# VHH binders against FH protein interacting protein FIP2 (FIP2), part 28

Target 1, 298 residues: FH protein interacting protein FIP2 (FIP2), of Arabidopsis thaliana (Mouse-ear cress) (q9se95)
Amino acid sequence: METSSNLSSMVRLNIGGKKFCTTIDTLTIREPDSMLAAMFSGRHAMCQESKKGYVFIDRDGKHFRHILNWLRDGVIPSLSDPDCSELLREADYYQLLGLKDGIKDSRKEVGEVEAELTRIDIIKCIQTERVRFRGVNLSGIDLSKLDLSLVDFSYACLRNVFFSRTNLQCAKFRNADAEGSIFHNAILRECEFTSANLRGALLAGTNLQSANLQDACLVGCSFCGADLRTAHLQNADLTNANLEGANLEGANLKGAKLSNANFKGANLQRAYLRHVNLREAHMEGANLGGANMTGAIR
Below, E stands for the ipSAE of ESMFold2; O stands for the ipSAE of OpenDDE; V2 stands for 0.75 times the mean of E and O plus 0.25 times the DockQ between their complexes.

## First folded at step 18 (VHH; framework vhh_gocatamig_d2)

Design s6 (from r4 with Y103W L104G; at its last look DockQ between E and O 0.03; V2 from the best seeds 0.00; counts 0 for: pae E 16.0 > 2, off the site)
Fold by OpenDDE, look of step 18:
Formats: sequence, C-alpha cells, structure tokens
Structure s6 (fold): chain B 298 residues (1-298), chain A 121 residues (1-121)
Amino acid sequence: as target 1 above (298 residues)
Amino acid sequence: EVQLVESGGGLVQPGGSLTLSCAASGFTFSDYALHWYRQAPGKKRELVARITSGGSTVYMDSVKGRFTISRDNAKNSVYLQMNSLRAEDTAVYYCATPVFTDWGESWFDYWGQGTLVTVSS
C-alpha cells in the first residue's frame, strides 16, 4: 500500500527531445539554488500540476543523465575533455554549482593555471575599494550571478571563466583573454571588449546592446538570441560565429570577418555592413532592411 | 526584509541640479555597495553610478563630472548629486544593492520603487 505516495513526486522531463523521469527530491535537494530546484520547488507557479505532462527544456539532453546522476548520488562522471566541457555548459545553464565545482576539481589535475583569486576573494573585492582586476589571472573561476558592473577586467586572463547571469554592465575587458568563457544570459550592455579574445565564448542570450567589440576575436562564439543592438563590431573576427536569432539592429560590422558566420533569422535592420564579405555567411531569414551594404561582397 | 526607498526626484530645467536620496534598511548597510540606475521612457535600465562599501566610486561615462554618488553609513543612505542636468537624463532613477545571501552562492539585486527625474525646459 506504501507504493502510491512515491508517484506523486515523480517529474517527467523532456530535454531537447530526450525524456527523463525523476523525482522532485532529486531536483530540489542537492542543488537547492539551481534552476531545476527553482522550477520544481513550488516557488514558481509554473509547476502547474500538469500531472500527466512532460516539462520541456530546450537544451541538449546528451549529458542530462549525468546531471540527474549527480543530483542523485553526487558523483562526478569521468568524461573526455570535450564532453566535460559540454557538461560544464549544461551545469552552468542549470546553475548547478556543486557539479561545476566538482568538474573543475577533477580537471585541476590537468595543469590548469590556478586563478589568483577565489570567488570569495572577488566578492570581497567588489565590496571594497579595489575593484580593478586589471591583468589578473582569474581563469576557471566561477563569477556567475555576481554584480560586476563597471569592473575593469582589462588585460586579465579570463579563460574559461563562468559569467553566467552576471551583471557586467559597463565593465571593461579591453585586451582581456576570455577564451572559452561562459557569459550565458549575462548583462553586457556597454561593455568594452576592444581587442579582447573571446574565442569560443558562450554569449547566447546576452544583452550586448551598445557594447564595443571592435577588433575582438569572436571566432566560434555563440551569440544565439543575443541582443547586439547598436553594438560596435568593426573589424571583429566573427569567423564561425553563431548569431542565429541575434538582434543586430543598428550594429556596426564594418570590416568584420564573417566567414561561415551564421545569421539565420538574425535582425540586421539598419546595420552597417560596409566592406564585409558575406559570401560564406549564412544569411537565411536574416532581416537586412535598411542595412548599409556599401562595399559588401555578397 | 531589504528595503530601498528613493526620493528627491522632480522637474528640473536643463542645466539645473538635483539630489536624489535612497534610504536603505534590512541589511548591514556599511558592508554593501550601492548603485544608482536609471530607466528612461522606452529604454532599458542602465547603471549610472556605483559606490563600494569602502567608498570607491565609479560612473558611467555620460555622467562623469556631472553626477556624484555618496553614502552616509550612519543614516543608511546613498545619494546622487546631479549637476548640469540634460534632457537625456530624464528617467526614473533607482537605488539598488547587490546583496550576497547567507548561503554564499548568489548575488541578488534589490531595487527601490524609483524616483522620477524630468529635465525639461
């Protein structure tokens, strides 16, 4: 007779087409501050009792089993470097801090340059007078969800730093090395990224309105769904960048390298596309209304 | 409960001056940075100025030399002195603080109700 009570806590998830079953406890106990915990702790009305339906999350479900296993037993999976990186991205998306830390710790065995400061150190610093991290090595550190507005990270080593959901409005990243950094859903309005290395950075969902990305290396960056309105992208290298669904209204892309850049469904209204080569760019569904295409090679 | 209450907004002529105040409660005021944000009609909210717990100040470029942020820990208050006001400064101004929760993992921004500043001839 005791079997009936356990069904009431079952959760059905559809992660990018992959279906999973778990319990509310699994999703809420180990990582209480995670996105999943927030979704299923009853704090958000969206847990409508759809007793019979799958909750859909539009993410790659490839590594979601590892996420669930982590939540269940706290064991960090042994994965290849690429898979580990992918899992880290997912962990970041779901804001699974424990999992992120665990993965990072497991990688520390591989000669990663230790950050000069800890997250706690940074928190302390931003509350006090010394808010300049100019030239500092912060590689691999988790700065997610912090208010780092107006902070100067110029010339800093920010490789593989987690900036997810961070407020970085008007922050400075001039000549910073932020290769592989994760800015998912961060506020980056009016940031200065002049000549910064953002190779492979995840900038999906970010607000980059009026940001200065002039001369930045943006090779392989993801800007999916990002707000890049009136951004300065002059001479930026956007080779292999994904700008699907991005809003680039009024953006200045003069002289930008756009080889194999994906602008599918992007808004490029009134953008400055002067002297760009679009031959290899994917422009399907892009809105180019009023764009300045003078000197553009199509 | 963290509370921030802005005051001092109003109508001012271009070139005029105005001082905004924000009264804070519900947290150890002296330990946290304080921010002023503004939101103009039809525009996104933007950071105007920040003052750290230690008193260090940072400003947006557009307000540098014109605005001054200060704090009085004894009064749990932060101020924004605005000089040489321009039409483009018209906005609802908000006081905010990034509070680090006791759980040590997340910063949350707390906001006041805002005070309207209108710069018009």
Scores: ipSAE 0.110, ipTM 0.617, lowest interface PAE 2.5, mean pLDDT 85
Fold by ESMFold2, look of step 18:
Structure s6 (fold): chain B 298 residues (1-298), chain A 121 residues (1-121)
Amino acid sequence: as target 1 above (298 residues)
Amino acid sequence: EVQLVESGGGLVQPGGSLTLSCAASGFTFSDYALHWYRQAPGKKRELVARITSGGSTVYMDSVKGRFTISRDNAKNSVYLQMNSLRAEDTAVYYCATPVFTDWGESWFDYWGQGTLVTVSS
């Protein structure tokens, strides 16, 4: 479908005195969970510094060109250590998690020291007859851009693992500890996450269709724009989770903890919401058509 | 009664081509990933290629660019197009699918008789 209103929308930015020109699409599409996406999603042009329509941001603009080039076409700059550190500081401020992930990929020598296997070891193993990493500590390792479909990570320690752009279809994470792991643009269709710890994991834009998240800890997760159609979320802890714009059509949320969860604009058509407390969730603009809310607290 | 039947093997010279096929029955074919394995004499069985239900493919390094896995859900079949064959590709080739008895928790392995590929000059 077309979005004619946004196709030619130009934005003028003043970043600490340095001036830039870009589009709303650039600022919102690649990093939908970013501060920049939040500022310009659904926003009117009222946010202007001057009559010429510049939006002012009180930050150092020295490296902002690198941020815009990342947002435009996914380019990770090759920078010296001081400049890279400064760019990481700005990426953190704007919540540009994909850029932070990409910079870490290009400079990976500082990952968490606790991993038992390297990326190369994993690549060698996925060529075996059975692929199992049950109970292994892989914390901090870079597993981005791999096909890890059907891999068994049950009971593994996967804290802060980079799974960006990874195919994890039907992979198992039962009882795994994946706290803080990054799944940007990963394929998680039909994954098994029963009882997994995903606290603070970044799952924005992921394909989680029919994934099993029953009993999972999803506290503080980002699911912004994620596809959770027919996912199993029974008794999951979604406290403080961001599901803004997520597609939860037909998902089973029976007994899920929704304290302060953000469902703004989410599609909950035909979802099963039995025995949930909706009063503490943010449901503005959510589509609840055909949802089963028996025993729900409104 | 899951059955996977391999065919298309034979004797070829180095640099030649073969297409292996695997006919599947006894399960809902479109729901599962499909794999090709091979086992050379005296060697451990190794994964050659996989294709997921979503169509994503993975190949071992030694066959990348030479082998192509594909599936035809209408015919319940998976194929391995093998080009630029080398003597090291000599093996019995098996197709397989992991089957979960309980979604996301159970695994079992099974295979048929396989199909022999011999590359020699």
Scores: ipSAE 0.000, ipTM 0.112, lowest interface PAE 16.0, mean pLDDT 79
ESMFold2 (binder alone), look of step 18: mean pLDDT 79; pTM 0.782

## First folded at step 20 (VHH; framework vhh_gocatamig_d2)

Design t1 (from s1 with A33W; at its last look DockQ between E and O 0.02; V2 from the best seeds 0.00; counts 0 for: pae E 16.8 > 2, off the site)
Fold by ESMFold2, look of step 20:
Structure t1 (fold): chain B 298 residues (1-298), chain A 121 residues (1-121)
Amino acid sequence: as target 1 above (298 residues)
Amino acid sequence: EVQLVESGGGLVQPGGSLTLSCAASGFTFSDYWLHWYRQAPGKKRELVARITSGGSTVYMDSVKGRFTISRDNAKNSVYLQMNSLRAEDTAVYYCATPVFTEGLESWFDYWGQGTLVTVSS
């Protein structure tokens, strides 16, 4: 057990008459853009009353324990539909986008009606060497931990699909809609994503070496720690993407839209950054050795 | 010195076939993706086909099933087999790739000079 009282300031909260105790770190780290993070961040002077008494928030405290557990451990509670709706209203109020999306994604996994095929159907298809799913709707299904290398998903609807730890080497996603899909630790080497919609996709820890992401919508994607060496990202839209710690050595980002993209600690050695707008990108600690930035807007 | 030289263009009747080739030199050909682009008169340049270092391919919708991109790493060449040609395929076709040149520590986009394909009766 760690002595956490010396590592973070404690906070006492009164949420509509219900009392809670937590830490500044809990309130600020997991959801840094939340209202709670803004109230208790280092961007505001510390409230002396919060250190000595309760900070009052005029909201229903019935579900606030679920918010704290999300902020502590990332847990999405299993609640009945009425209670889940009430929690969602509180998540909206506190601007807890991660919690809100997690609850909605959990509901889509269980209640998604639009998928044409099940996981079992996919397994049967790949066992019989049927490797084409062009134009199909597979939204919300679990394809994690499968070998789907070389499979053709071009033009497919793949919204909120689970691809965690899936082998997708050389798979095709041309013009596919994979908005919100989860690729944690997937192998995407040499994948074809030309013109794909990956808005909000979670690609942390993925292997995207030599993948073709030309013209892809990557708005709001997480690429934290992803391997994008020699990837083709020409004209891709990386607005608000998080590439913290990503390896982009030798990647081609010519003409990519980088507004508010986070490259903190990224490896951009020998990357091609011609004609990109870096003015609103975050480059703290990025390694730009040998990068071509000719014509970049700084 | 990186060079890309296209050949094989010409005048073709609708429904005809052509094979474009692109001879490459000055870089480790097998490590790089190769692209064919085209530019019709008065239009912006568009990707026609691409082939990865591992041989995976992509095509624009209007040429799918009619065009085939291939590569021969022993000859440092990339090809575009164009079948069932249509009037809208009339364009200058360019072989292209970005190459990282370690001696210059910079990426450069390399383009051929283009080869004209005219589809007309």
Scores: ipSAE 0.000, ipTM 0.129, lowest interface PAE 16.8, mean pLDDT 80
Fold by OpenDDE, look of step 20:
Structure t1 (fold): chain B 298 residues (1-298), chain A 121 residues (1-121)
Amino acid sequence: as target 1 above (298 residues)
Amino acid sequence: EVQLVESGGGLVQPGGSLTLSCAASGFTFSDYWLHWYRQAPGKKRELVARITSGGSTVYMDSVKGRFTISRDNAKNSVYLQMNSLRAEDTAVYYCATPVFTEGLESWFDYWGQGTLVTVSS
């Protein structure tokens, strides 16, 4: 009789093709304000794949075991810097604040240069008329959901900064180091990212319309579902970037490096693809109607 | 629901003054930037003035020294004081704000219906 009650609390998850089993308690107790808690607390109708009882989440399942372990025992995993960054992205996606904080704290112990300002400091600063964060170290800080439009972050160290759901319209990031930063669902219209380092940054769901990303390092960036209409991407390095489903209508990609870039299902109508090498780019389902392909290597 | 309602438009003579008001509702007013746009007949909509949540202001060059944007958080209102009005200032003026909508998990630009300002002798 005791065995039947434990089965009723079991949850089957499919994370990007990786299957996991856990309990409702694991998903709802430690991080009650998380996406996972919300999904399984009964507050939202979960799309259950009908036949096998798995809940599908379209995310990379690579680090999901660490997420589950965190939820179970509250232990922060020891990971390499790149893996930590990846885990932070997932933690941010699932809104696991405790995990995010824990990872950040663990990095501090490893000698990472602490941000010069706290979130509270930034909030106070943006309330003043002349806010410039030029050359400031803000690494690892959480600036999510803030209105930071027109703020100048040029030359700043923004490694692993959380910009999720921020308004950064017309903000400046010239020569900024934003490696591993998270811009998920941020407004980045008309931002200046000229020569910025955005290696491994999460830019999925962002609005980058008319943004200037000229000469930017965008290696390994995720632009999944991003709006890049009329963006300037001249000579940008998009090696291993994921632009699946991105809207690049009218974007200028002249001279961009596109090795192993994923344009699956992307809209590249009227894009300038002059002098690009597309041999190693994944272009399945991409719409190239009216694109300028002069000098392009196919 | 986010709502912006402009008022104060009308007919004025060159050199005259007018104050536009925009009443906002449906969001935490004090947390967001506010903008005034205008659209003249046959022209594109253009930014006239902006005020940040902290009170910092920006103006288009053609209105600098003549227009003043201000906000009253207690009244959830933004204002545009327009002095020394010129014929070229004739336009429909719009109040706008970018607001994050949690339910939709996205930022959206919200606009009022606009108020007509006509500067004519």
Scores: ipSAE 0.007, ipTM 0.290, lowest interface PAE 10.2, mean pLDDT 86
ESMFold2 (binder alone), look of step 20: mean pLDDT 79; pTM 0.784

Design t2 (from s1 with A33Y; at its last look DockQ between E and O 0.16; V2 from the best seeds 0.00; counts 0 for: pae E 12.8 > 2, off the site)
Fold by OpenDDE, look of step 20:
Structure t2 (fold): chain B 298 residues (1-298), chain A 121 residues (1-121)
Amino acid sequence: as target 1 above (298 residues)
Amino acid sequence: EVQLVESGGGLVQPGGSLTLSCAASGFTFSDYYLHWYRQAPGKKRELVARITSGGSTVYMDSVKGRFTISRDNAKNSVYLQMNSLRAEDTAVYYCATPVFTEGLESWFDYWGQGTLVTVSS
């Protein structure tokens, strides 16, 4: 009789094709303000894929075991820097604040250069008339959900900074190092990212309309569902970038490196694809209507 | 619900002055940038002035030295003092702000209904 009550709390998850089993308690207790807690606390109608009882989340399941273990035991995993960055992205997506903090703390112990300013310091600075973060080290800081429009981050070290849901309209990132930074769902309209390092950055869901990304390192970046209309991407390195479902209408990609770039389902109408090599780009379902492909290698 | 309500528009003579007001509600006013836009008949909407949460201001070139944007956080209001008005300043003026909506987990631009400024002899 005791075995039937435990079954009612079991949750089956499909994370990007990887299947997991857990309990409602695991998902709701440790991080009650997380996305997962919200999904399974009964507050939101879960789209149950009807037949097999799995809840599907369209995310990379690679590090989801670490997320579950965190939720179970509160233990921060020991990971390589790249894996840690990936886990941080997932933690941010699921709004696991405790996990994020734990990961950050663990990195501090490994000798990472501490940010020169705290979040509170930044908030205070924004309240002042003259805010320049030019050349400042803000690595690992959480600046999510802030209004940072017009702020100058040029030449700053912004490695692994959280910019999720920030307003960064017209902000400047010239020659900034923002490797591994998270811009998920941020407003980045008309930003200047000229020659910036955005390697491995998460830019999914962002509005990058008319942003200047000329000569930027965008290797391994995610632009899934991003709005890149009329963006300047001349000579940008988009090697291994994911632009699935991105809107690149009117974007200038002249001379961009597109090796193994994923444009599946992307809108490239009227894009400038002059002098690009598309041989290794994934273009399935891409809309190239009216695109200028002069000199393009197919 | 985010609301912006402009007031203060009217008819003025060239060289005259006018102060526009925008009353805001439904969000943490002090945390957000505020903008004044204008749209003249047959023209595109254009940014006139912006004020940051910290009080920094930006102006379009044609209004520099004549217009002043300011904010009163205690009153949840933004103002546009317009001096030395010209015929070309005739337009509907809008206040606007980008606001993060927690329930929707996204930023949205909110606009007032606008107030008409007519500069004519």
Scores: ipSAE 0.014, ipTM 0.336, lowest interface PAE 8.5, mean pLDDT 86
Fold by ESMFold2, look of step 20:
Structure t2 (fold): chain B 298 residues (1-298), chain A 121 residues (1-121)
Amino acid sequence: as target 1 above (298 residues)
Amino acid sequence: EVQLVESGGGLVQPGGSLTLSCAASGFTFSDYYLHWYRQAPGKKRELVARITSGGSTVYMDSVKGRFTISRDNAKNSVYLQMNSLRAEDTAVYYCATPVFTEGLESWFDYWGQGTLVTVSS
């Protein structure tokens, strides 16, 4: 169901050269005393109906996505310095008191060991049905050999976490930061990694059947020999990723960035390769039987 | 050898109920999570429900309030009570568990053969 009011509430922002699109409600409701709420509270049919251009704000846009996600859903990002300090500066500039308090509360929770919870705490939580770790910072923790199936790590900071031999079937990692994490022999079937940061993660030999990696950062990941059958990789960034010998049968790679990606010996039978540049990838011995390559550069 | 044997499928009318059972053997049942999956014709398998070793449950959104997963550790069995069945619930239902094999230090996926549930008027 779509209405004209949905379209009339759209706002385009240019924050120091970075472009964003959101709604008046997003900018005004969660933080009504903010600078953004003040700027957009009186906007009405004339400006909203025009959809003419971008409202420019002369600030660094590097962290503005975090501000918008806070305003949308109340998400407190789990950032380390210097990113956390930079975001706090922007939150202060826009007078986003709720976000400032949330960042400060998150830093207090992390301050003793950078991780907010220990391995023992995680074990207790899954035993008592506390299976949501949304927005938590668990960087560097050892979560190996646990059954964490269906656990929700969305928006968590999971940098350099050991997930070796962990059952993560159907776990959620939406917008999580799992840079450098190790998934050796983990089960990741049907995991949700939409928009996750997995830069440099080690996923060699993992079971990723039907996992959703849409829009994920997979730069420099190792998927050597991984099972990615029917995985969703639309618009994922696979720059420098190693998928040698991986099974990608039926996987959807539509619009994926494949710069210097290694697909040597990979099984891409019946894969969806629409709008990809295959000349940027190493395809020696790859099996493309039945692949949909509409709009691909070969 | 790990084995999972489903039973209880059949033909039901919309709004009806069925109870699926899965008998397990070949592993320490009480240590593992148990899952029910389903696969409709032409669709991928999807997780329906999961129960932890401690009895905690999770359900897919479309079955919440209608389906109940349970386990009996003494009988090495997991169950799926399916109420208020709809045509969209027509599928082959599978009992499944990933089991960690310490000697190989790896998880292995084990599946039953499936039991057909048909919701038809």
Scores: ipSAE 0.000, ipTM 0.305, lowest interface PAE 12.8, mean pLDDT 81
ESMFold2 (binder alone), look of step 20: mean pLDDT 79; pTM 0.784

Design t3 (from s1 with A33W V99I S106T Y110H; at its last look DockQ between E and O 0.41; V2 from the best seeds 0.00; counts 0 for: pae E 9.2 > 2, unsure alone 63.7 < 65, off the site)
Fold by OpenDDE, look of step 20:
Structure t3 (fold): chain B 298 residues (1-298), chain A 121 residues (1-121)
Amino acid sequence: as target 1 above (298 residues)
Amino acid sequence: EVQLVESGGGLVQPGGSLTLSCAASGFTFSDYWLHWYRQAPGKKRELVARITSGGSTVYMDSVKGRFTISRDNAKNSVYLQMNSLRAEDTAVYYCATPIFTEGLETWFDHWGQGTLVTVSS
């Protein structure tokens, strides 16, 4: 009789093709304000794959075991810097605030330069008339869901900053170091990212319409589903970037480095692809209607 | 429903002044930031000025020192005082409020219909 009650609390998850089993308690108790808690607390109708009882989440399952372990025992895993960054992205997606904080704290112990300002400090600053964060170190800070439109972050250190769901319209990031930063679902229209370092940044779901990314380092960035219409990407380094499903209509990619860039299903209508090398780019399903391909190597 | 209604546009001479008004309804006005945008013929819409819920202001560089954004929470209104107007300031001006829409997991500006400002000799 005791075995039947434990089965009723079991949850089967399919995370990007990786299958996991856990309990409702694991998903709902430690991080009650998380996406996972919301999904399994009964507050939202879950799309259950009908036949096998798995709940599917379309995310990379690579680090999901760490997420589950965190939820179970509250232990922060010891990971390499790249893996930590990946885990932070997942933690941000699932809105696991405790895990995010824990990872950040663990990095501080490894000698990472502390941000000069806290989130609260930033909030206070943006409430004042003159907000300039030029050259400021804000590494690791959480600025998610804030309105930071027109803010100048030029020359700032923004490594591993959380900008998820932020409004950054017309913000300036000239020569900023935003390596590993998370911009998931942020509004970045008309932003200036000229010569910025965005290596490994998460820009999936962002609106980058008419943004200036000229000469930016975009190596390993994710632009999955991003709106890059009429963006300036001249001479940008998009090596190993993921632009799957991105809208690049009218974008200027003249001279951009596109080695191993993924344009699967991307819209490149009327894009300027002058003097680019597409030999190593993944272009399956990409729409190149009206694109200017003068000087392009195919 | 969020509603923004701009007024005060018109024809002015170079060097002249004009005050735009925007009446807002359908949301807690005092809690939201307010923006003025403008769109010139053949150009993209651009952010001109912003005022926070706390009253802090930010301006685009080209209007600094000439334009002043202000708000009256009692009247649910935002204003744009424009001085020393130039021909390049000719545009349709829009009042907007950024609202985070949870269902769409992103920020969206709600716009008025706009008011035309023409600066001409």
Scores: ipSAE 0.016, ipTM 0.496, lowest interface PAE 4.5, mean pLDDT 86
Fold by ESMFold2, look of step 20:
Structure t3 (fold): chain B 298 residues (1-298), chain A 121 residues (1-121)
Amino acid sequence: as target 1 above (298 residues)
Amino acid sequence: EVQLVESGGGLVQPGGSLTLSCAASGFTFSDYWLHWYRQAPGKKRELVARITSGGSTVYMDSVKGRFTISRDNAKNSVYLQMNSLRAEDTAVYYCATPIFTEGLETWFDHWGQGTLVTVSS
């Protein structure tokens, strides 16, 4: 007669030098689609520190206790805004959707519109040939690591959406409100953003080749190191945008608003800079070889 | 090393058909989705069709009903069946796969070298 174990296998974790002890059940049950669940699903477990019994994860361990308490008990910690933002960053890395939702729910302002569809609804929809979400409110949802190429989000409300590691090639965002959305490592090649609101969006390191950003609001966006070759930025509002190290070769910036935009080290070779005010931009180290600056203020 | 090799392009009359193929190597083909793009002279490169690892397909509007993307995981190949060809379908056609590099958290587009399709009377 063999009785079932009442205790899951023990796991020792080293998160960037901070040590924790937990169970396989804790790491896999509450968030079964998380990175942690994938790492500890038996034959695929990470064993970098296995000679000492620790599994090493190369992340900052400062807030990892909050992740474990969420996985154990479903507890959403009460943290200051800076610490909560740091925890949200780690929750995004580990793909802890439930924790991300819980943090956002606890911080919601009165009257904020909740998303009309869930991540699961989106996944079901992209398995069909009907891939239009025009005018839908998807604010705050996690659409990371999905293939959403050619999807039509025109006129959608997409505030604070997680598009990290998402393939959005040729997706349409015409007149969409994507304020504050996160596109870390997303593919945005040939996307349509005409007249979209991308205020404060995080687009650092993204592939935006040939994207159409004409008339878009890009106020306060981060494009650090982004690839914007041949992008259409006519009349876009880049006020306070950070384009440090971005590649804008051949991009069309005619009439763009560049007030306090940061182009430090950017590649603007053969860019079209007609009728822009470059005196208001930070151009240290920018490469302007072959750029068309007819009518530009310097 | 990731490699994508297109073939099957050529000259065809309007209303004709062609089958493009793309042989893939250097990655686990069945885990990745495949795309066909095209670029006409003087035009932007545009996505024509894609097929996911699960077999779900998406087509640009102008080719829907005329083109069919398919994959054969045993042969590490993706195909584009092109029927009812029109002059505006004249382009260089490219096979591509966005590969997610987990250690860098970066999508890296891997492109074939292209195959020319010319639709002319």
Scores: ipSAE 0.006, ipTM 0.442, lowest interface PAE 9.2, mean pLDDT 82
ESMFold2 (binder alone), look of step 20: mean pLDDT 77; pTM 0.771

